# VH-VL binders against q0atu2: the designs that were tried, part 168

Target 1, 119 residues: q0atu2
Amino acid sequence: MLDKKARIRTSREYRNVFEKGKRLSGRFLIIYYVENALDNNRFGFITNKKIGMAVIRNRIKRQLRAIVREYQGQVKNKHDIVLVARAGIGKSSFEGMEKDYIAIMKKAGLFARNANKID
Short names: E, the ipSAE of ESMFold2; O, the ipSAE of OpenDDE; V2, 0.75 times the mean of E and O plus 0.25 times the DockQ between their complexes.

## First folded at step 9 (VH-VL)

Design q72 (framework fv_dusigitumab; at its last look DockQ between E and O 0.25; V2 from the best seeds 0.00; counts 0 for: pae E 14.1 > 2)
Fold by ESMFold2-Fast, scan of step 9:
Structure q72 (fold): chain C 119 residues (1-119), chain A 122 residues (1-122), chain B 111 residues (1-111)
Amino acid sequence: as target 1 above (119 residues)
Amino acid sequence: QVQLVQSGAEVKKPGASVKVSCKASGYTFTSYDINWVRQATGQGLEWMGWMNPNSGNTGYAQKFQGRVTMTRNTSISTAYMELSSLRSEDTAVYYCARDLGYDSGEFYFDYWGQGTTVTVSS
Amino acid sequence: QSVLTQPPSVSAAPGQKVTISCSGSSSNIGSNYVSWYQQLPGTAPKLLIYDNNKRPSGIPDRFSGSKSGTSATLGITGLQTGDEADYYCGTWDSSLSAGYVFGGGTKLTVL
């Protein structure tokens, strides 16, 4: 579970990221990202109805939160980042989503250090 | 079989632009990013940038910012790299290469085009 | 000016072993997996090693890779005349100007 402090919670905050942020796409994921004025990173997650039924969308959202939590220490500080799942993500494995996330974050310049060194 | 086939050699004058093509076959073109790498005669490999053929997103090496544009035409599975304001030091072989980043989480180039020689001379 | 440092040249006789070093920093080799590319004279580069130590299909086990800290090494055993080529390490650089970086290349001469 991702800590509450690290979550984007309001529609206004999501809208800010979409309007002011940069956008990069991977195979299954799109990220929107912008620097914030806080002392921490915040993440948002969007799984739309094109993905499938609520059970599938909730599974995907849980898996994405787990991936983000695992790599939280590698993300450059002071960013708001929204992950938007593409249609077709439901056919991906957990590992496939994880690798897509890592690649996108690196190409965005948002990973600051080794993904395996959280300490 | 995966193949990347590049356009033929170009000779340009200083100040001109060149546009090199890279036609992909044997895989789903939109699933893998195309990178561009150049090599001057007797020199090392120099990375220029990446282009996502699905989204059109790009990332360019700082040295080429403002002079390079990477695009694609998905209907013919072809990537393009255009370099403007050519100088004599842009004389090089230009390669396109496929990266597996979205599958692996790490970047490496598993297939390369044969290269396109660009000569900039007066 | 290459971001990753390799020796400019190495030489050995057929049947011998050579190693080629590649030195970087925490933002590149220290944070990402390393690949190695072979470039035979007049040809495009070919992937030899990826993910520090893995070989693509068709690459003989005479070629090996390893990584420790901010450095990587390519090993070639049972050296053959056909191995005479330029060898490049490469990896992602996670610094402010995020992108792919190559070593300066090492010319292997088989004497």
Scores: ipSAE 0.733, ipTM 0.904, lowest interface PAE 1.2, mean pLDDT 91
Fold by ESMFold2, look of step 10:
Structure q72 (fold): chain C 119 residues (1-119), chain A 122 residues (1-122), chain B 111 residues (1-111)
Amino acid sequence: as target 1 above (119 residues)
Amino acid sequence: QVQLVQSGAEVKKPGASVKVSCKASGYTFTSYDINWVRQATGQGLEWMGWMNPNSGNTGYAQKFQGRVTMTRNTSISTAYMELSSLRSEDTAVYYCARDLGYDSGEFYFDYWGQGTTVTVSS
Amino acid sequence: QSVLTQPPSVSAAPGQKVTISCSGSSSNIGSNYVSWYQQLPGTAPKLLIYDNNKRPSGIPDRFSGSKSGTSATLGITGLQTGDEADYYCGTWDSSLSAGYVFGGGTKLTVL
């Protein structure tokens, strides 16, 4: 799945993104993002209890990780990025989440090389 | 074909609230976002926020956070924008607009309502 | 002033050509597609151009759009008196104040 080094793991790392980072909302997702001092990107995922039962939250996390993995090669490097699932995401399809991710990452300016042509 | 028909003009006192409606027809209401844009007399366009009619989710412009609420009733294909704590500077024409850009990953507004004049005066 | 800068007015005679500029930054025009809207006197805005240079159905090809770096341009050829309107550029701004932004508008006068 996502490499261990591409994951935000500690509460301190998450707090840095929330406190110092930029925020952008989509239909199903909110992203927070900030430049880091690494050679790579790191991703974090937040699915809280208000989204639904654990089965639903776990499925959503798995789907979001798969989407991020698929597009990680197109993301501008040296960013910590936290994806926060909005309450309504449980009714979204995988394709709906994927479309929302693409749109919000384009609006954030986080896609590298031909960002306007990744569709 | 595609139409957005808004409620009639409103006259309000400072401190009151206003709720403008926007009825959609000619397309699947839940498939496109509704955005709200206002325009004070002799001034430019000001984006207020978006609302997804399927989920009810919203994203508000920072300037209006805490004063604006955007909702819908899917059974009658109608979107609503409510602005509270009105002041004279809120006097404007308020438009609803359909957002077709989600499918392309961009925002743009292909169909607009006729506008609703809201006047705030003492 | 507005986040996107447009000239306040432009004018030309019927049949001539004008261009309207829209200047922004890397967080808006530089990273996102630009749209243009026409607002005829007393009416709601109408979409003229989307995705920088594309025309919706029913918009004649004498309206054109382009984008370079952090600037966008609307071109109008074969000017008609019915083109007298305010013209707005618009795009998404990806900064922390994230949201849709419009230019200040350009009043076109056909003399």
Scores: ipSAE 0.006, ipTM 0.571, lowest interface PAE 14.1, mean pLDDT 85
Fold by OpenDDE, look of step 10:
Structure q72 (fold): chain C 119 residues (1-119), chain A 122 residues (1-122), chain B 111 residues (1-111)
Amino acid sequence: as target 1 above (119 residues)
Amino acid sequence: QVQLVQSGAEVKKPGASVKVSCKASGYTFTSYDINWVRQATGQGLEWMGWMNPNSGNTGYAQKFQGRVTMTRNTSISTAYMELSSLRSEDTAVYYCARDLGYDSGEFYFDYWGQGTTVTVSS
Amino acid sequence: QSVLTQPPSVSAAPGQKVTISCSGSSSNIGSNYVSWYQQLPGTAPKLLIYDNNKRPSGIPDRFSGSKSGTSATLGITGLQTGDEADYYCGTWDSSLSAGYVFGGGTKLTVL
């Protein structure tokens, strides 16, 4: 579980990211990202009903949080980042999600140095 | 099999624009990003940018920002690269290439178009 | 000029081994996997090595890749006349202007 300080928690915070942030789409994920005025990054997660039943959505959310936590130290600071799971993510493997996340984050220019994939 | 087929050679004058097409086949077009790479005569490869065919999102090399536009028509699985304000130094062979970033989390190009020669001369 | 540095040329006789170096920085080779491309005269580049040391199908095991720190190396054993080509290293650069970067290319001549 991500630290409270590393989480987007309020509707206002989410709205700010959607309205002012940039959007990039990967195979399984869409990310919205914007600079914040903090010294740390904050992450938000959205799993819509299109993904599937609540059990599936919760699983996906847990997996995404795990991925974000794993690479958290490699993300450039001072960003609010919202991950939106796409409909097809329910059929993807954890590794597939991870690779998609890495690719999107790299293309967004959000990864700092040494942002290698896990071997 | 995967194929990327590019449009034919172009001859342009300085200040004009050129739009090169890249038709993809043999795979799901919207599942992989298309990159554009150019190579001046006798010179090395130069990455220009990427385009996601599904979303239309793009990322351009700083050198070409403001001058390059990468688009796609998903109905015909075709990517486009338009370069404006052409100058003599833009004379090169332009390649489209498929990106496997989403499959691996690393970026490399496994399939390339045959290249399109763009000549800019007065 | 290029973000990644390669020797402009290398040469060797048939049957010999050659190595091509590719030097980068912490933001590119140091942070991302390296790929190599072979470009025969008058043709489009061809993927030769990906993920530092993996070969696509159809690439003989005479070709090898390695990476250490901010440098990568392409190795070619049992050199053949058909190996005469330009070789480029490439990788993602995680700097402020994120994007793909190529080496300057190396012309391999088979003597």
Scores: ipSAE 0.895, ipTM 0.952, lowest interface PAE 0.5, mean pLDDT 95
ESMFold2 (binder alone), look of step 10: mean pLDDT 93; pTM 0.955

Design q73 (framework fv_dusigitumab)
Fold by ESMFold2-Fast, scan of step 9:
Structure q73 (fold): chain C 119 residues (1-119), chain A 122 residues (1-122), chain B 111 residues (1-111)
Amino acid sequence: as target 1 above (119 residues)
Amino acid sequence: QVQLVQSGAEVKKPGASVKVSCKASGYTFTSYDINWVRQATGQGLEWMGWMNPNSGNTGYAQKFQGRVTMTRNTSISTAYMELSSLRSEDTAVYYCARDLGYDSGEFYFDYWGQGTTVTVSS
Amino acid sequence: QSVLTQPPSVSAAPGQKVTISCSGSSSNIGYNYVSWYQQLPGTAPKLLIYDNNKRPSGIPDRFSGSKSGTSATLGITGLQTGDEADYYCGTWDSSLSAGYVFGGGTKLTVL
């Protein structure tokens, strides 16, 4: 759903975010985030086996990508952000995941003003 | 019963640092963020920042960035706020407050400490 | 001075109703939920309203909140002398200086 340039794709890129980034825990999500040297944000998504079966993990991953895409215009540019789904996320509603994402992004200071660039 | 109990009043000279404590009881300390808010005599409330006791992550108001540090000791359910390079303008009552806004995706402070008076004078 | 604007004072007689306004912008009240805090003289603030219009356990229903556009309102009915206090609105500000912001406060006098 996100452009390839907006995705964290390699193990080395993920490791960089974990190694140098800040960590913030939400109810269903953990984010790791660090400022990058690019013109855009990049997002990574981790849904591990603690969440449940592959069908559940794939649904959660798709829903998280949809949430990130929906709010991408509100995220301050020049960040690499990795979302890690917590074990309890499988019991969450879409609205619950969305609220958690908004809460943690606001607390991280990563949400910009509401009226961002209308491309 | 939820309770936040803060350390006692402090008198400091300009240029010194002060470290205020906030001991939580009656709930799981690591489940809710602690925020710090100050109030100068006769003035309004001013938000300083938040601290996540589970992760140790913090977010500070721009005005205090570089002078404030918020930490915790989970073994004794205590949050700390240290303000350095004190000026006369830092004379205020400092409050810690629990953030229960997580369920709504927002911030709101449901329980407050009693306040710690910090006086900066030469 | 404050990012959120409140009237500095409001007054009414016992048993009457008052409203206290809180005006902001699209980046704070327009986007986020509003809370209200009551501060009695010499005490710490107390949460009165959260999520625009919800009351914590123990807060009487004569206290109410509402939000429309970039403004929020605290309503108090059946005024009592014990309601004399400073009232503060608060919300997250999603602008470049992201953080929690309070209104300047409103002193309520029960005449």
Scores: ipSAE 0.008, ipTM 0.632, lowest interface PAE 10.5, mean pLDDT 85

Design q74 (framework fv_dusigitumab)
Fold by ESMFold2-Fast, scan of step 9:
Structure q74 (fold): chain C 119 residues (1-119), chain A 122 residues (1-122), chain B 111 residues (1-111)
Amino acid sequence: as target 1 above (119 residues)
Amino acid sequence: QVQLVQSGAEVKKPGASVKVSCKASGYTFTSYDINWVRQATGQGLEWMGWMNPNSGNTGYAQKFQGRVTMTRNTSISTAYMELSSLRSEDTAVYYCARDLGYDSGEFYFDYWGQGTTVTVSS
Amino acid sequence: QSVLTQPPSVSAAPGQKVTISCSGSSSNIGSDYVSWYQQLPGTAPKLLIYDNNKRPSGIPDRFSGSKSGTSATLGITGLQTGDEADYYCGTWDSSLSAGYVFGGGTKLTVL
């Protein structure tokens, strides 16, 4: 579970990430990210109607939050990161989303450690 | 059947720029990153950067930041690497390589172009 | 210099076994998967091993990989004259500039 201080909440905060941040695209995810002046990371999640109906979008959001939470310890601190789900994500497995997240975060330089739980 | 075909050898003067092409075939060009790696004569492999052909996003090795630009033209499945302000130390074979590992969350280069020799001399 | 350390050369006779080491740190081998590449004289590199110990289709099982902590090894059994080549380890490095790094390379000579 991500608590309130680890969430990007306002449209102004989202706009700051989009306007000043870097963009990196994965297979199922796009991330926008920028260094912040806080002592913690904050995450935002965007699922649009092109993904599917509300029940599918809500499932995807829950799964992405679970993935982000599981790997939170590997993320370099002091960043605001917004995850945008791509249209094809609705047909992806949980494993597929997890692998895409790990790959994109590593390429962005935001993953300091191997996300695999076994060496 | 996957193939990466690079442009021919180049001879350049110090201070010039060179643009190497890499034409992909046998797979969906926009599905995998293209990386660029060089090798000076008698030296090891040196990674230069990656380019995502779907998004156009790039990441460059610190040594080449400010001198390298990686682009693509999706209509002809071709990646480009342009290196500016050439010095004699840039004399090397330049390779493009496909990053299949991206698809599975690992990083590895499964297919390589044949290489392009760039010679920087007067 | 390379941030991944390999011996500059190794030698063995046909039919023997050889191992090539690759030593790194927690920001590269200790944190990510290792690949191995073979470069025959005058040719582009060829992927031998990915994901620490997996072989692409077409690579014989004489080639194997392993990783422990911040080090990786490439094993070649049943050595053949056609195995004479330069061998490179490679991995993602997450330090100051996130990117891919190669070892310095090892020249394998079949005696």
Scores: ipSAE 0.008, ipTM 0.624, lowest interface PAE 9.2, mean pLDDT 85

Design q75 (framework fv_dusigitumab)
Fold by ESMFold2-Fast, scan of step 9:
Structure q75 (fold): chain C 119 residues (1-119), chain A 122 residues (1-122), chain B 111 residues (1-111)
Amino acid sequence: as target 1 above (119 residues)
Amino acid sequence: QVQLVQSGAEVKKPGASVKVSCKASGYTFTSYDINWVRQATGQGLEWMGWMNPNSGNTGYAQKFQGRVTMTRNTSISTAYMELSSLRSEDTAVYYCARDLGYDSGEFYFDYWGQGTTVTVSS
Amino acid sequence: QSVLTQPPSVSAAPGQKVTISCSGSSSNIGNNDVSWYQQLPGTAPKLLIYDNNKRPSGIPDRFSGSKSGTSATLGITGLQTGDEADYYCGTWDSSLSAGYVFGGGTKLTVL
């Protein structure tokens, strides 16, 4: 999982990303992203009620963190990025979520190099 | 200043329902989830569920599914928890509490209501 | 039974140090941040530690938290009589049917 240093933790930080950041939509994910003044990236995750039951939302949250962790080396430094799960994500496979994440991050210009899975 | 103010004590008969209110002030009510936690006399804290005041969506602990309903009225910044089919084992203090609600896995209850005592007696 | 295990009681003299443990599993403490709550007699719980080791404004640095693997620890140094309370750990449980889970609580007595 992601280190605490790499996670967005306060409501103020989330609001900053939503209000000042750029928005990009994929099939299962929306990202909001903004440059930060830190020397590292931070990620936030929102799996809201429209996805389905709590057990589904908790599974999705964990799978998204795993995906972000696997590709963290490809992400350009100094960004706060919030991933918002869309309603249909609960029906997606892990591979489907991973593919959507890679596509969105490339489209946003946030990958510093070709996306490859990192152990 | 953030405050959560709960309704007063209730005494109920077995089989009845109870509805506890939790009025929020000092922040944007729809921005944070409200959780409900109870504590039987001399026992520990037991989580009951959460409610998103913006959407109205809820998640309930498995033990309370089918008996608990959590709702809100955004016009008066008030959350509600209704527990039905009351048993003597439901005698407890019931708390509402605010959490972050933005990042799954980062949750904590930063402000609590004062508690509502519910006594179920035959 | 609570899914997070705490000792039922701890005690020490004023000025001493105590630690309170909280043991869980990979689905809860292993995957999620831990919070600690202080409950003084007759009052609502109060957030003491969040995100494993962070203090809310107004909580003195005598209180500290840590997490390793599937266990968490609350440390209290320089004990005062006003620290007599019940202490609870809490975290999300990411398993199939669970949500937020609390430890069974630890009663701290200052002799």
Scores: ipSAE 0.007, ipTM 0.551, lowest interface PAE 13.3, mean pLDDT 84

Design q76 (framework fv_dusigitumab)
Fold by ESMFold2-Fast, scan of step 9:
Structure q76 (fold): chain C 119 residues (1-119), chain A 122 residues (1-122), chain B 111 residues (1-111)
Amino acid sequence: as target 1 above (119 residues)
Amino acid sequence: QVQLVQSGAEVKKPGASVKVSCKASGYTFTSYDINWVRQATGQGLEWMGWMNPNSGNTGYAQKFQGRVTMTRNTSISTAYMELSSLRSEDTAVYYCARDLGYDSGEFYFDYWGQGTTVTVSS
Amino acid sequence: QSVLTQPPSVSAAPGQKVTISCSGSSSNIGNNFVSWYQQLPGTAPKLLIYDNNKRPSGIPDRFSGSKSGTSATLGITGLQTGDEADYYCGTWDSSLSAGYVFGGGTKLTVL
């Protein structure tokens, strides 16, 4: 899992990313991202009711955190990034979510290294 | 059959804007990004940016930031690229191309429009 | 100038083979998949190779791709006069100014 320092925690911090950040959509994910004044990256995760039941939403949130953790070394420093799961993500495989995350982060210019070199 | 059909040749004066269209057919327009690439006479290929037709999101090459705008109209499966503040060095053939690399997060362009010649002359 | 370096020209006789190189850095070829495009005179480019070494449907086996470190190679065997064209490599550059980059192009002449 991600360390406490690498997580967006408060409503105010989420609001800042949504109001000041850029938005980019993938197939299953939307990201909002903004440069921060810290020395590290922070991530937030949103899975709304349109995705499915709580058990499905919690599984997806857990899987997204695992993906973000695995690729955190690839992400350019000093960004706050919020991942919002789209309704269709519940039908995606873990591999499908991972591919979408890599695709959207590359398109945003937020990846500093090749994601496929990890593991 | 997948096709990308572009608008016709344009002749513009320095300082003007040009808007090139790219009409897609033979596939679900919103499922693949559209990229724009240009080529000056006798020169190589130069990437300008990408546009996601589902979301409307874009990413532009730094060289064109501030004077290029990429949009779409999903009801007619058409992508647009508008370039403003035209200079003589913008004289080129402009291509739209479909991006099939979605799954891998990589870019590769499997179908291309026929090209639109834009001439900027004083 | 181009971020990816290709030789400006290459030539060989019909039936022979050629290799076209594409040299980059860790932020582009070293970190991403490479594609190759063929541009016949007066036409739009056509995808020949994607994901370093894969061929789209309709591209014959005599076209091949490979990648090692920060360099990529397009191989063409059994050269035909219809192969005379400009060839471009392309890849994503994952540096701070992220974007797609093309090589400068190589003109292939079949003697």
Scores: ipSAE 0.006, ipTM 0.572, lowest interface PAE 13.8, mean pLDDT 85

Design q77 (framework fv_dusigitumab)
Fold by ESMFold2-Fast, scan of step 9:
Structure q77 (fold): chain C 119 residues (1-119), chain A 122 residues (1-122), chain B 111 residues (1-111)
Amino acid sequence: as target 1 above (119 residues)
Amino acid sequence: QVQLVQSGAEVKKPGASVKVSCKASGYTFTSYDINWVRQATGQGLEWMGWMNPNSGNTGYAQKFQGRVTMTRNTSISTAYMELSSLRSEDTAVYYCARDLGYDSGEFYFDYWGQGTTVTVSS
Amino acid sequence: QSVLTQPPSVSAAPGQKVTISCSGSSSNIGNDTVSWYQQLPGTAPKLLIYDNNKRPSGIPDRFSGSKSGTSATLGITGLQTGDEADYYCGTWDSSLSAGYVFGGGTKLTVL
């Protein structure tokens, strides 16, 4: 579960990330990201009906939040990041989603060099 | 003095694509997002997505993802919405609208084009 | 799936007051501002209210908006025959897919 402070919730926050942010595509994920003026990172999550039924979409959303939470300490501070799940994510394993997240965050320069998973 | 003027009515066959234009005047075109909204005969308003004319960035409603493309030509202050793989259910009036809420991060549409009727029939 | 619920129709006589409700959830109205749009027959929608209760220039003060919890209302006083139109609420929804959503619309008939 992510802290409320670490969640993107309002239209203003989502719009800022989409409009002013950079975009990077992974295998199962697309991220939009922008620096914020806060002292913490915030994350948003989008799953669409093309992924599958609501049960599957909710499961994917929960798994993505868990992955983000696990790697929260490796993400450079002061960023708003929105994760958009691609249609193929429904066929991925948890490990596959985790690997894609790490790869895309490193490519974006949002992970510290040699970032490692922390419990 | 703000005005959005849309292209004329279109009649298309199923499976075709349609590209609707929206020419802006009376303000700086690149300063506000353009949203697209459609309305089938006798039905309500349905949001399709937004397009930032400065960056070219877009966001599409889930229902239209993969079929809609929103673009612009800044040299003529014109926004475009292209919908592909047309079905009879796509028969509707299509509106462009300026998003004045952009400055505050809110969404609200203060000026609307007159609408473009798209009829999909065989 | 995020739906804003409006009554399909309301009716009143000239000079009377009507209210039109718009009901949502914590992911839309409970989380963001509400706008209202008026659509006269055969015309494009017109912005009537934004930011829950603010009027654009040129909108008479007979039109008002309010928001409480996950619901919003549009009020029209001193009803005129020219107010006969469809009225739509709209807001941002942050549920499974982030996007703008409209209510189903309310047809106002002036007697």
Scores: ipSAE 0.007, ipTM 0.596, lowest interface PAE 10.8, mean pLDDT 85

Design q78 (framework fv_dusigitumab)
Fold by ESMFold2-Fast, scan of step 9:
Structure q78 (fold): chain C 119 residues (1-119), chain A 122 residues (1-122), chain B 111 residues (1-111)
Amino acid sequence: as target 1 above (119 residues)
Amino acid sequence: QVQLVQSGAEVKKPGASVKVSCKASGYTFTSYDINWVRQATGQGLEWMGWMNPNSGNTGYAQKFQGRVTMTRNTSISTAYMELSSLRSEDTAVYYCARDLGYDSGEFYFDYWGQGTTVTVSS
Amino acid sequence: QSVLTQPPSVSAAPGQKVTISCSGSSSNIGNNYVSWYQQLPGTAPKLLIYDNNKRPSGIPDRFSGSKSGTSATLGITGLQTGDEADYYCGTWDDSLSAGYVFGGGTKLTVL
């Protein structure tokens, strides 16, 4: 799970990322991201009802948070990043979501030279 | 059965430090943040900060910056709050509380410890 | 000092209804979910409402919450003597003093 200071918490903060941020789409994920004025990264997660029932949406949200946490040491500091799950994500494996996350973060230039777990 | 059990009452002199413990049971200790909240006699609730038991990361209310430290020992599922440079106005009941809102990106405290009374007097 | 404003006290007879207000600003209630906590004399606080209007398991439906703009309201219907307690609203504050903030508390007396 992510630290409280690493979470985007308010609708105002989400709106800021959507309006000011860059957008990049992967197979199962869309990210919106902006540089922030903090000394840390913050993450937000959106799973809408098109994905499926609450049980499925909650599972996806937990898995995405786990993936983000595993790779947080690889993310360039000072960014607000919102992950939006695409409708098809419910049919993906955990490994498929992880692979998509790594690919999209590398494409965005948000990962350090190597994107490996450092647990 | 989720339970947070705090250490016993403390009496301290001005200028001393106090360290309050909060032992968690009935859930995975590292999965939820622990917050600390205090309440002076006859007064309202005052938030002090949060501590992530998995990472050890913390965030403190501005009023307590520089004199509060929140830590944990994961091997015994115990959170700690240490307050230094005590003054008479630090006399209060100190609570630990679990943050169920962690996963939803919100803050709300579903289980609370019983409280620890700290009295600061000369 | 509390950032969120609540009336210091409210009273009503058994079986009646009361509402307790909690007023803030755009940086706190206006942008964030509100929780409500009940504190019986000599006890730790207990979560009554979270996410503006949701009840934890075991909280009866006579307790309700709502939020409009920068204000939140706790409603209690069918008052019982066991409801005598202090009630606190709470939310996150997005300002430069970012952190969780509580209202000053409201003492409910059931006459």
Scores: ipSAE 0.007, ipTM 0.553, lowest interface PAE 13.7, mean pLDDT 85

